VHH binders against Type II methyltransferase M.MthZI (mthZIM). Designs and how they scored, part 38

Target 1, 355 residues: Type II methyltransferase M.MthZI (mthZIM), of Methanothermobacter thermautotrophicus (Methanobacterium thermoformicicum) (p29568)
Amino acid sequence: MKTTHRIYFKNSADMNELKDKSINLVVTSPPYPMVEIWDRLFSELNPKIEETLIDEEDGLRSYNLMHEELEKVWHEVDRVTAPGGVVIINIGDATRKIGKKFQLYPNHVRTIDFFFDRGYQVLPFIIWRKQSNKPTKFMGSGMLPPNAYVTHEHEYILIFRKEGPRQFKTEEERKLRRESAYFWEERNQWFSDVWTDLTGVSQRLNHKNLRKRAAAYPFELAYRLINMYSIMGDWVLDPFLGTGTTMIAAACAGRNSIGYELDHNFKDLIESRINETLKLSNEIVMRRINDHIEFIREKNGKYYSENYKFKVTTRQEQDIRLYYPRTYKKIKNNEFEFFYQEVNPKKERQSKLNI
Key: E = the ipSAE of ESMFold2; O = the ipSAE of ESMFold2 at other seeds; V2 = 0.75 times the mean of E and O plus 0.25 times the DockQ between their complexes.

## First folded at step 24 (VHH; framework vhh_4orz_3)

Design r6 (from q5 with N52H; at its last look DockQ between E and O 0.81; V2 from the best seeds 0.00; counts 0 for: pae E 10.9 > 2)
Fold by ESMFold2 at other seeds, look of step 24:
Structure r6 (fold): chain B 355 residues (1-355), chain A 119 residues (1-119)
Amino acid sequence: as target 1 above (355 residues)
Amino acid sequence: EVQLVESGGGLVQAGGSLRLFCAASGFTFSDYYMEWLRQAPGKRREWVAYIHEGGHTDYADSVKDRFTISRDNAKNTVSLQMNSLKPEDTAIYFCAADWGTWRTPFDYWGQGTQVTVSS
């Protein structure tokens, strides 16, 4: 087994490199409309946005124009997503004062409306509850009602499905699906409608320009979603690649990936992170196995993994296969290939003797 | 106190058979994987076989089809039947236990029993 990972440094409002209906899963986080750190980017895409923010002080018009820029990308996402494909967008609402008017700008509503109006099924989605040490920015009148405000510190992980449930019509497809299963306890942890166990962290960057423009979600957020909504060998797209987190998570999970990033300055950072993927993937796979073995210690299960002979909770877990990349190669044109090997229980038994 | 005590070692002619035993105490034996390991003089320790709590077994390629691991949860014992012995099987054999985790140390070790196979 191998996977392919390609990066295009351009505006993802045009994804002509991708064929119609070629993508199985989208996992992304765009620039957030009306969040101040993104004002410059949106104004460079459409100079009228700066006018509406500064000269007109018209927050609603600014919000609408910013979403129109994102919707150019969502149109391309719709074009490239295969029937039965899943689109996952991590997005936060913005709280902001324009002139003397404070309000929340409901980015998640506009995003839901875009895909819902185009026939996507809106699936149960996840509230990502982030914890913050920082004081609230917008308290309003503080202790005096009724003009005080709720602190807003969560984001949405919106989940959309195109044209109904994906079907697996051949035995080869069904076998690969069974091999791509996750453990019962992983399902319980991952398929929760509120995630509180993932911290949003600003990644340290070696270049100051990138620190001001990076939007980052943690590796595990992408890794969970990729395992939840794809099978091995699927194609995963991130039209707002940033530091490369989705691509690295796809590689660790044995999926192919494509990323678009407008800012060419991210190239060296992404390539550096790709270099660490071999170690990261190995650690994750061994952690998943050991976490499962510790979990199942207390479970009175009556099924066993066919491939690895440890207990599993359900029949659906019997055919799980776990792979890690052994090597990769860098290809011209910002392309990487990873070559995988299945975990080997006998080798791991011998390895315990080295500890 | 946890103890694993091996027995049954000795001198055997090539082609012969020997049965090793390991008596366990101080832990809930039926919940653990039980393992056999060996170390020849001047060589690394080598994993030989395991039997998990449900009775499934696996073996190193060098001993497969010649060795059989088994357990008796009522007596808290694990055994290793060694047939068609070769001089390369000469080693100290250790009994070990763990929860079946990967890349973590075994939880308990025995002191070992010597097996010597003469040509």
Scores: ipSAE 0.339, ipTM 0.754, lowest interface PAE 3.3, mean pLDDT 88
Fold by ESMFold2, look of step 24:
Structure r6 (fold): chain B 355 residues (1-355), chain A 119 residues (1-119)
Amino acid sequence: as target 1 above (355 residues)
Amino acid sequence: EVQLVESGGGLVQAGGSLRLFCAASGFTFSDYYMEWLRQAPGKRREWVAYIHEGGHTDYADSVKDRFTISRDNAKNTVSLQMNSLKPEDTAIYFCAADWGTWRTPFDYWGQGTQVTVSS
């Protein structure tokens, strides 16, 4: 098995490298409108935005203009997404004071409206809870009613599907689908509408450029979503690639990927992260197996894996096949090919004897 | 007290057959994977075969089609039928039990029984 991974260093408002209807899954987190760390980025894209924030102090107009910039990307996402394809957008609302007026700017509402108006089905989506005991910046009057404010410590993982359920027409594709199944207990954990077990991760950037990324989502967030909403060999797109988390997760899950990143200085950082992750790739996949074996000991499943002969809970888990990337090859023009090895239960039994 | 006691070892001429037995006590035998391992002089311990609590079996490549593992839950025993024996099969054979986990040490071990295959 081989997967292809490509990076384009340009504004994803134009993704002309991608054919119509060529992408099976989008997993991304855009710059968040009205979150202050993104003001510079949005103002560079549209200088009018800085005027509305500072000179006019018109938060609603700023919010609308920022979303208009993102919607250029969402139009391209719509064009490249195949029928039955899934678009997943991690986004947070912004709380912000402009002039004398404090309010929440509901980024998730505007994003849902965009895709819903274009015929996407809005699927049940996930609240990503990142609770903290630290005071919020915007408390209002604190302990004095009625002008105090709720602390917001969550983000949304919005999930959209284009044109109804995906069809699997060839036997090869149906076989890959069955092999791409996840374990029953993973389903129970991952397909919950609230995630509380993933903490946000601050990315450290050492570049001559002054650009900083406020927060990247964890590898595990992308890895879950890719396993939940794609099959091996699918094409995963991240139009706001950043430090490369989605591409790296796609590689570890046996999916092809494409990323767009405006800042060319991320190139070396992404490759460094690829190398670090490859050293741990077998461990990442084996954690899923180890966790499953511990779970199934208590559950006492009724079926067996056809490929690995451990117990599984459901018939749909019988054909699971697990691979991990072992090596990669750099190709010209920011392209990587990953080469895979299947897990080997017999080798694992022998390795157990060395403990 | 958990015990696994192997028996049935001995000297066998190449091409011959031997059946090993493992008697288990002190735990719920039918809930465990039962396994055979072996260690030749000067070599690392080698996994040979296992049998799931549900009866599924698997074998190391070196013994596939020559060895057969079986269990008798009524007697709390595991057997290893060894056919077409080769000098390379000479080893101490151990019976082991675990919950089917691939990452943790075996829960219980026997003391082993010697099998010697002469040419």
Scores: ipSAE 0.000, ipTM 0.421, lowest interface PAE 10.9, mean pLDDT 85
ESMFold2 (binder alone), look of step 24: mean pLDDT 81; pTM 0.816

## First folded at step 26 (VHH; framework vhh_4orz_3)

Design w1 (from r4 with D31E H56Y; at its last fold request DockQ between E and O 0.94; V2 from the best seeds 0.00; counts 0 for: pae O 3.3 > 2)
Fold by ESMFold2 at other seeds, look of step 26:
Structure w1 (fold): chain B 355 residues (1-355), chain A 119 residues (1-119)
Amino acid sequence: as target 1 above (355 residues)
Amino acid sequence: EVQLVESGGGLVQAGGSLRLFCAASGFTFSEYWMEWLRQAPGKRREWVAYINEGGYTDYADSVKDRFTISRDNAKNTVSLQMNSLKPEDTAIYFCAADWGTWRTPFDYWGQGTQVTVSS
């Protein structure tokens, strides 16, 4: 097995490298409108935004202009997404004071409206609770009613599907779908409408500008979503690639990927993280297997993995196959191929003797 | 309290057969994977075969089609039928038990039984 991973350093409002209907899954987190760290980026895209934020102090117009910039990307996402494809957008609302007016700017509403108005099915989505150790920034009048404010501590993982459920017509497609299954206990953990077990991560960055823009989701968030909404060999797109998390997660999960990133300064960081994928994927796969075996130890299961012969909870888990990359190579600038090895039960029996 | 006791080892001519037994006590035998391992003089330990709680089996490539593992949950025993023996099969053979976990130690080990195959 082989996967391909491509990075384009350009504005994803133009994704002309991608053919119509070529992408199976989008997993991304855009710059968040009205969140201060993104003001400069949005103002560089549209200079009127700085004027409306600072000179006019017009929060509503600023919000609308910022979303108009994102919607250029969403139009390209719509064009490239295949029928039955899934678009997943991690986005937070913004709490912000412009002039004397404080309010929440509901980024998730505007994003839902964009895709819903264009015929996408809005699927049940996830509230990601990002418990922070930081003090509350916007208290309003504090302990004095009625002008105090609720603390804002979550983001949304919005999930949209294009043109109905994906179909698997060939025997090979159906086999690959069965091999891409996840464990019953992983399903129970992952398909919850509130996630509280993932924290934001401080990535190890050595550039000041990269730290300011490293408001990325953790690896596990992307890894779950990719396993939940794609099969091995699918094409995953992130039009706001950042530090490369979606691409690394796709590689670990045996999916192909494409990323767009405006800031070329991320190139060396992404390449460094791509190199670490070999060890990361193996560790994740082995941990998933052992966590499952410990889980199933306490259950009276009657089904077995056909490939690995440990117990599984359901008939649908019998054909699970797990791979990890053994090598990769750079094919050309910003393009990588990973070459995979299936986990080997016999090798793992022998390895227990060396522990 | 937990015991795994191997037996049935001995001296045999090349091409011959031998059957090893492992008697288990002190744990719920029917829930465990039972495995055979071996260590030849001066060599590292080698995995030989397993039989899981559901009766599925697998073998190291070096012994496949010559060795057969089986279990009797009523008697708490596992056995290894060894046919077409070769001098390179000479080793101490160990019985072990585990839950089928990967990259973790075996839960229980026997003391081993010697098998010697003469040229």
Scores: ipSAE 0.434, ipTM 0.801, lowest interface PAE 2.8, mean pLDDT 89
Fold by ESMFold2, look of step 26:
Structure w1 (fold): chain B 355 residues (1-355), chain A 119 residues (1-119)
Amino acid sequence: as target 1 above (355 residues)
Amino acid sequence: EVQLVESGGGLVQAGGSLRLFCAASGFTFSEYWMEWLRQAPGKRREWVAYINEGGYTDYADSVKDRFTISRDNAKNTVSLQMNSLKPEDTAIYFCAADWGTWRTPFDYWGQGTQVTVSS
């Protein structure tokens, strides 16, 4: 098995490299309108935005102009998404004072409206709770009603589906779907409409393994979404690729990927992350297996993995196949090909004797 | 107290057969994977075969089609039928148990039984 991963360094408002209806899953996080760190980027895309923010102090007009820039990308996302395809957008609302007026700018509402108005089914989406390190910035009158403000602590992971449930008509497609299943306990953990940081409440400092896990938690979030909403061999798109997390997670999950990134300076960082993550790829899959075996130890079930002979909770888990990328090669500038190895139960029996 | 006690070892001419037994006590035998391992003089330990709680089996390539693992959950025993024995099968044979976990130690080990195959 192999997967292909391409990076285009250009504005994703134009994705002419991609054919209509060619993408199975979009996983992305755009620049957030009205969040101050993104003002320069939006103003470079549309100079009127700087004028409305600074000269006019017109928050509503700034918000609308920023969303117009994002919507150019969402139009391209709509064009390239296949029927039954899923679009996942991680976005946060902005709380911001423009002039003397404080308000929330509801980025998630505008984003939902875009896809809903175009006939997408809005699926149950996830509240991703993020505690602010500086919640007191927008206290208002503090202890005096009615001008105090609540603390803003979360982001959204919005989930949209195009044209109804995806169809799997050929035997090869149905086989890949069955092989791409996740474990029952992973389903319970991942398909929750509220996510907290898995290591945040129980994370212990001073441990190399905990620091390593904490550094990988952006990877874990993308990895979950890709496993939840795609099958092996699918094409995953991130029009705001950034540091490459979605591409790396797709590679580790046996999916192909395409990323767009405006800033060419990310190229070396992405390549560095590919090498680093590849070294850990086997550990990621082995942790999933051992977590499952420990989980199923106490479960009263009657099904077995066809491929690995350990117990599984449901009939739908019987055909799971697990792969990890072993090597990769650079095919051409900004294109990578990953080569995979399936986990091997016999090899793992022998390996236990060294422990 | 968990006990795994192997028996049935001994001296056998090349081409002969032996049947090893492992008697288990102190744990819920029917829920565990039962495994045979071996260690020849001066060599590292090798995995030989398993039989899981569902009755599925697998074998190292070196013994496939010559050895057969089986279990009797009513008697809490696992056995290893060894046919067409070769001098390289000479080793101490151990019974072991676990939950089928990967890359973690076995939970329980027996003391071992010597098998010697003469030329």
Scores: ipSAE 0.456, ipTM 0.809, lowest interface PAE 2.4, mean pLDDT 87
ESMFold2 (binder alone), look of step 26: mean pLDDT 83; pTM 0.836
ESMFold2, fold request of step 27: ipSAE 0.400, 0.000, 0.115; ipTM 0.789, 0.080, 0.641
ESMFold2 (binder alone), fold request of step 27: mean pLDDT 82, 82, 82; pTM 0.832, 0.832, 0.832
ESMFold2 at other seeds, fold request of step 27: ipSAE 0.390, 0.152, 0.304; ipTM 0.783, 0.658, 0.743

Design w2 (from r4 with Y50L D58Y; at its last look DockQ between E and O 0.91; V2 from the best seeds 0.00; counts 0 for: pae E 4.2 > 2)
Fold by ESMFold2, look of step 26:
Structure w2 (fold): chain B 355 residues (1-355), chain A 119 residues (1-119)
Amino acid sequence: as target 1 above (355 residues)
Amino acid sequence: EVQLVESGGGLVQAGGSLRLFCAASGFTFSDYWMEWLRQAPGKRREWVALINEGGHTYYADSVKDRFTISRDNAKNTVSLQMNSLKPEDTAIYFCAADWGTWRTPFDYWGQGTQVTVSS
């Protein structure tokens, strides 16, 4: 098995490198309208936005103009997404004071409206509970009613599906689908409509480095979503690539990927993270196996993995195959190819003797 | 205390057969994967075969179709039937146990039994 990973350093409002209906999964987090750290980026895209924010103090118009810029990208996302494809957008609402008016700007509503109006099925989506360490908060009148405000500490992981359920018609496709299954206990953890566990508990390896290189969302968030909504060999797109987290997660999961990033200064960082994918993927695969073995110890499992001989909870888990990249090579145009091998239980037994 | 005690080793002519036994005590035998390993003179330990708690087996390529691992949960024993023996099979054979975990040490293993295959 081989995967391909391409980076385009340009505005993703134009993704003409991609053919219509070529993408199986989108996982992304855009700049958030009305969140202050993004004001410069939006104003550079449309100078009218700075005028409406500062000179006019018109929060509603600023919000609308910022979303119009994002919607240029969402139009391209719609064009490139295949039938049955899934679009996942991590987005937070903004709380902000413009002039004397404080309010929430509901970015998730505007984003849902865009895809819903275009006929996408809105699937059950996830509330991602993030913790904040802010020096100040919008408290309003504090302890004096009625002008105090709720603290805003979550984001949305919105999930949209184009044109109904994806079909798997050939035996090759069905085989890849079965091999791409996840464990029952992973399903129970991942397919929850509230996630609270992604920022606090990860001491397995180099968790300090992952936090130090923080992206819009953690690696584990992207990795779960990619496993939940794609199969091995699928094409995953991130039109707001940033530090490369979605691309790294796709490579670790045996999916192809494409990323767009406006700021060319991210090139070296993304390339260094691509280089680390070999070790990260192997560590993740081994952790998943060992976590499953711990879980199934207390379960009255009826089935066994055909490939690895440990118990599994359901018939659908019998054909799971786990791969990791063995090598990769760089292509001249910000393109990487990874070459994979399956985890080999016989070799793992032999390797155990060296520990 | 946990014990794994191998037996059944000895001297056998090439082409012959030998059956090894491992008696286990001090843990819930039926929950564990049971494995055989070997170490030839001057070589590193080599994994040979395993049998999981459900009776499913794997074999190293060098012994596949010649060796058969089996277990008896009522007697807390695992055995290794070795047929068509070659001089290259000469080694100390060890019994080991784990949960089938990957990248962690075996939980238990024995002191070994010598198998010598003469030409």
Scores: ipSAE 0.298, ipTM 0.747, lowest interface PAE 4.2, mean pLDDT 88
Fold by ESMFold2 at other seeds, look of step 26:
Structure w2 (fold): chain B 355 residues (1-355), chain A 119 residues (1-119)
Amino acid sequence: as target 1 above (355 residues)
Amino acid sequence: EVQLVESGGGLVQAGGSLRLFCAASGFTFSDYWMEWLRQAPGKRREWVALINEGGHTYYADSVKDRFTISRDNAKNTVSLQMNSLKPEDTAIYFCAADWGTWRTPFDYWGQGTQVTVSS
């Protein structure tokens, strides 16, 4: 097994490198409209935005112009997404005072409207309440009604599906689907519409300035979503790649990936993180197996993994196969190939004797 | 107290057969994976075979198709039928038990039984 991972350093409003209907899953987090750290980025894309924010103090017009810039990317996402494909967008609403007016700017509504109006099915989506969140607080009148404000404490993980449930027409696809299953207890944890066990902190960054600029989600967020909504060998796209988290998670999960990033300064950071994928993936696979074995210890299940001989809860888990990259090769600047090895039970039993 | 006691070892000519037994007590035998390991003179311990709580088996490549592991949950025993024995099978054979965990120590070990295969 091999996966391919490409990075394009350009504005993803133009993704002409990608063929129509070529992407199975999008997992991304854009710059958030009306969140102050992103004002400069949006103003560089459209100078009218700075004018509306500062000179006019027109929050609504600023909000609309910022979303128009994002919607250029969403149009390309729509073009490249295959039938049955899933688009997942992590986005937060913004609370902000412009001039004398405070309000929430409902980024999630505008994003839902875009895809809903274009025929996507809006699937049950996730409220992500960050575990070590420091939400922006606008007190308003404080303890004096009625001009006090609720503190905004969450983000959204919006989930859209193009053209109904994906079909698996060949035996090869159906086999990969069965092998790409996750454990029953992982499903119970992951397919909840409220996530409170993850933080939004970037890890293993070598440049503090880049960490402040990235609206990063953690590896685990991307890894869950990729396992939930794709199968091995699928193509995963992140049009706002940032520090590379989606690409790394796709590689660990045995999926191909494509990322777009406007800021060339991310190149060295992303390459550093890609290099770490070899160790990370193996550790994750072993942890998943051992966590499962500890979970199933107390169960009276009747199904077994065909490949690994431990108990599983459901018939659908019997064909699970777990892979990790053995090596990778840099094909050219910004393109990587990973070569995988399946977990080998015989080698693992032998290695246990050295512990 | 937990005990795993191996028996059935001895001297056998190459090409011969031998059956090892492991008697278990002091734990809920039917819930555990039972395993055989061996240690040849001057070498590190080697995993040989396992049988999980459901009766599913797995073998090292070096013994596959020659050795058969089985268990009797009513008698709390696990056995290893060794056929077509070779001099390189000479070792102390150990019975071990765990929950099938990876990269963690076995929970229980026996004292071992010597198997010697002469040429």
Scores: ipSAE 0.298, ipTM 0.745, lowest interface PAE 4.1, mean pLDDT 88
ESMFold2 (binder alone), look of step 26: mean pLDDT 83; pTM 0.844

Design w3 (from r4 with Y50W W99F; at its last look DockQ between E and O 0.80; V2 from the best seeds 0.00; counts 0 for: pae E 7.9 > 2)
Fold by ESMFold2 at other seeds, look of step 26:
Structure w3 (fold): chain B 355 residues (1-355), chain A 119 residues (1-119)
Amino acid sequence: as target 1 above (355 residues)
Amino acid sequence: EVQLVESGGGLVQAGGSLRLFCAASGFTFSDYWMEWLRQAPGKRREWVAWINEGGHTDYADSVKDRFTISRDNAKNTVSLQMNSLKPEDTAIYFCAADFGTWRTPFDYWGQGTQVTVSS
């Protein structure tokens, strides 16, 4: 097995490199409208936004203009997403004082409206409560009612599906779907609509280089979503690639990927992370296997994986296949290919002797 | 506390057979994978065979179809039947135990038993 990973350094409001209906999964986090650190980016995209923020102090109009800029990207996302494809957007609402007025700007509502109005199914989505970051706080009138404001402590992981559930018509497709299954205990952890267990991704991966530059979301967030909403060999898109987290997670999960990033300064960081993917993916696959073996020791599993010679909890887990890349090849124009090997139980017995 | 004691080693002519035994004590034997490793003179140790808690087995390619691993949970023993022996099978054979985890240390090791195959 091989996967392909491409980076385009340009505004994703134009994704003409991608054919219609070519993408199976989108996982991304855009610049958040009305969050102050993004004001300059939005104003550079549309200078009217600076005028409405500063001269007019018009929060509603600024919010609308910022979303109009994002909607240029969402139109391209819609064009490139295949039938049955899934679009996942991590976005937070903004709390902000414009002039004398403090309020929440409901970015998640506007984003939901965009896709829902265009016929997407809105799937149950996830409230992500971060444990490691201070929430935005506005004291307002302090201890005096009625002008109270709750502390804003979460982000959304919005999930949309285009044109109904994806169909797997051939036996080859159905087999690949079964091989892409995840363990029962992983499902129990991942399929909650409130996630509170995600912190800095580099601590869990035990790889210090990943901590040097903050990502919009941790690696584990992207990795879970990619495993939940795609199968091996699918094409994953991130139109706001940033530090490359979605691309790295896709490679680790055996999916192809495409990323768009406006800021060329991310090029070296992303390439550095691509170089570390071989080691990272290998570590993740081994951790998942060992976590399962530890889990199933206490559980009286009724089913058995002949591929890996361990018990599993459900019939659907019997056909799981796990792959990791052994090598990669740098292709011109910010393109990489990874070449995978399935885990081999015999080889892993020998590898214990090297410790 | 925990012990794995190998026995049954010795000198045998090429083409002959030998059966190794490993007696285990000090842990819940039926929950563990039991494995055989070997170390030839001047070589690194190599994996030979395992048998898991459910009785499923696997073998290194170099011994496939010549060696058979088996276990007796009532007696807390694992054995290795070695047929069609070759001079390159000469090694110290070790019994080991773990929970089947990958790329992690074995939990318990025996002292080993010498097998010598002469021409």
Scores: ipSAE 0.234, ipTM 0.699, lowest interface PAE 4.5, mean pLDDT 88
Fold by ESMFold2, look of step 26:
Structure w3 (fold): chain B 355 residues (1-355), chain A 119 residues (1-119)
Amino acid sequence: as target 1 above (355 residues)
Amino acid sequence: EVQLVESGGGLVQAGGSLRLFCAASGFTFSDYWMEWLRQAPGKRREWVAWINEGGHTDYADSVKDRFTISRDNAKNTVSLQMNSLKPEDTAIYFCAADFGTWRTPFDYWGQGTQVTVSS
């Protein structure tokens, strides 16, 4: 097994390298409109935004202009997404004071409206409650009513589907789908509409010049979503690639990927992250296997995986196959191929004798 | 105190049979995978067979169809029936226990019993 991963260093408002209807899954987190860290980026894209933020102090107009810039990307996302494809956007609302006016700017509403108005089915989506960001900030009058404000301590993982449910018509497609299944207990954990067990990944970025621009979500967030909404061999797109988390998660999950990143300075960081994650890639699948073995002891499962010689809860889990990337090869500028190995129960028994 | 005590080893002629036993104490036997390992002179230790808490089994390719692992949860024992023995089966055979997790240490080990196959 082999997967392909490509990076384009350009504005993703133009994704002319991609054919119509070529992408099965989008997983991304854009710059968040009205979040101060991103003001400079948005103003560079549209200088009018700086005028509305600073000279006019017009929060609503600034908010609308910032979303217009993102919507250029969403139009391209729509073009490249295949029928039955899924678009997942991690986005947070912004709480911000412009001039004398404080309010929440509802980025998730504007994003939902974009896709809903264009015929996407809005699927049940996830509230990501972030544990590492303690709510220490008071906005307004604090303990004195009525001018105090609720602490905003979550982000959204919005989930949209293009057209009807994806079809799997050939036996080969159905077999690959069955092999791409996840465990029952993973399903119970992952398909919850509130996630409280993930932390933000901001301390992991070691490059001095890039730390100020990190709005990264953790590897586990991307890894779950890729496993939940794609099958092995699918094409995953991140139009706001950043530090490469979605691409790395796709590689670890046996999916192909494409990423767009405006800032060419991310190139070496992304390759460094790929190499370091690959060294530990086997651990990702071993953790899933050991967690399952611990779970199924208590569940007394009804079905059996002949591939791995353990019980499973459902018939749909019987054909699960787990692969990990062993090596990668740089093919062209910003293109990588990953090569995989399936986990091997007999080797794992032998390897325990060395520990 | 946890103990795994192997027995039943000895000298046997090639083509013959031998049955090993492992008596377990000090832990909830029925919850564990029970396993047999072996180490031949001058060679690294190798895995032979396991039997899980539900009675499912697997074998190394070198012993498949010749060896049979079984367990008796009432007596807290695991057995290894070895048929069609070959000189390359000569080794110290160890009993071990764990929960079937991958790439973690075995929880318990026995001291081993010698099996020697002549001819």
Scores: ipSAE 0.014, ipTM 0.539, lowest interface PAE 7.9, mean pLDDT 87
ESMFold2 (binder alone), look of step 26: mean pLDDT 82; pTM 0.830

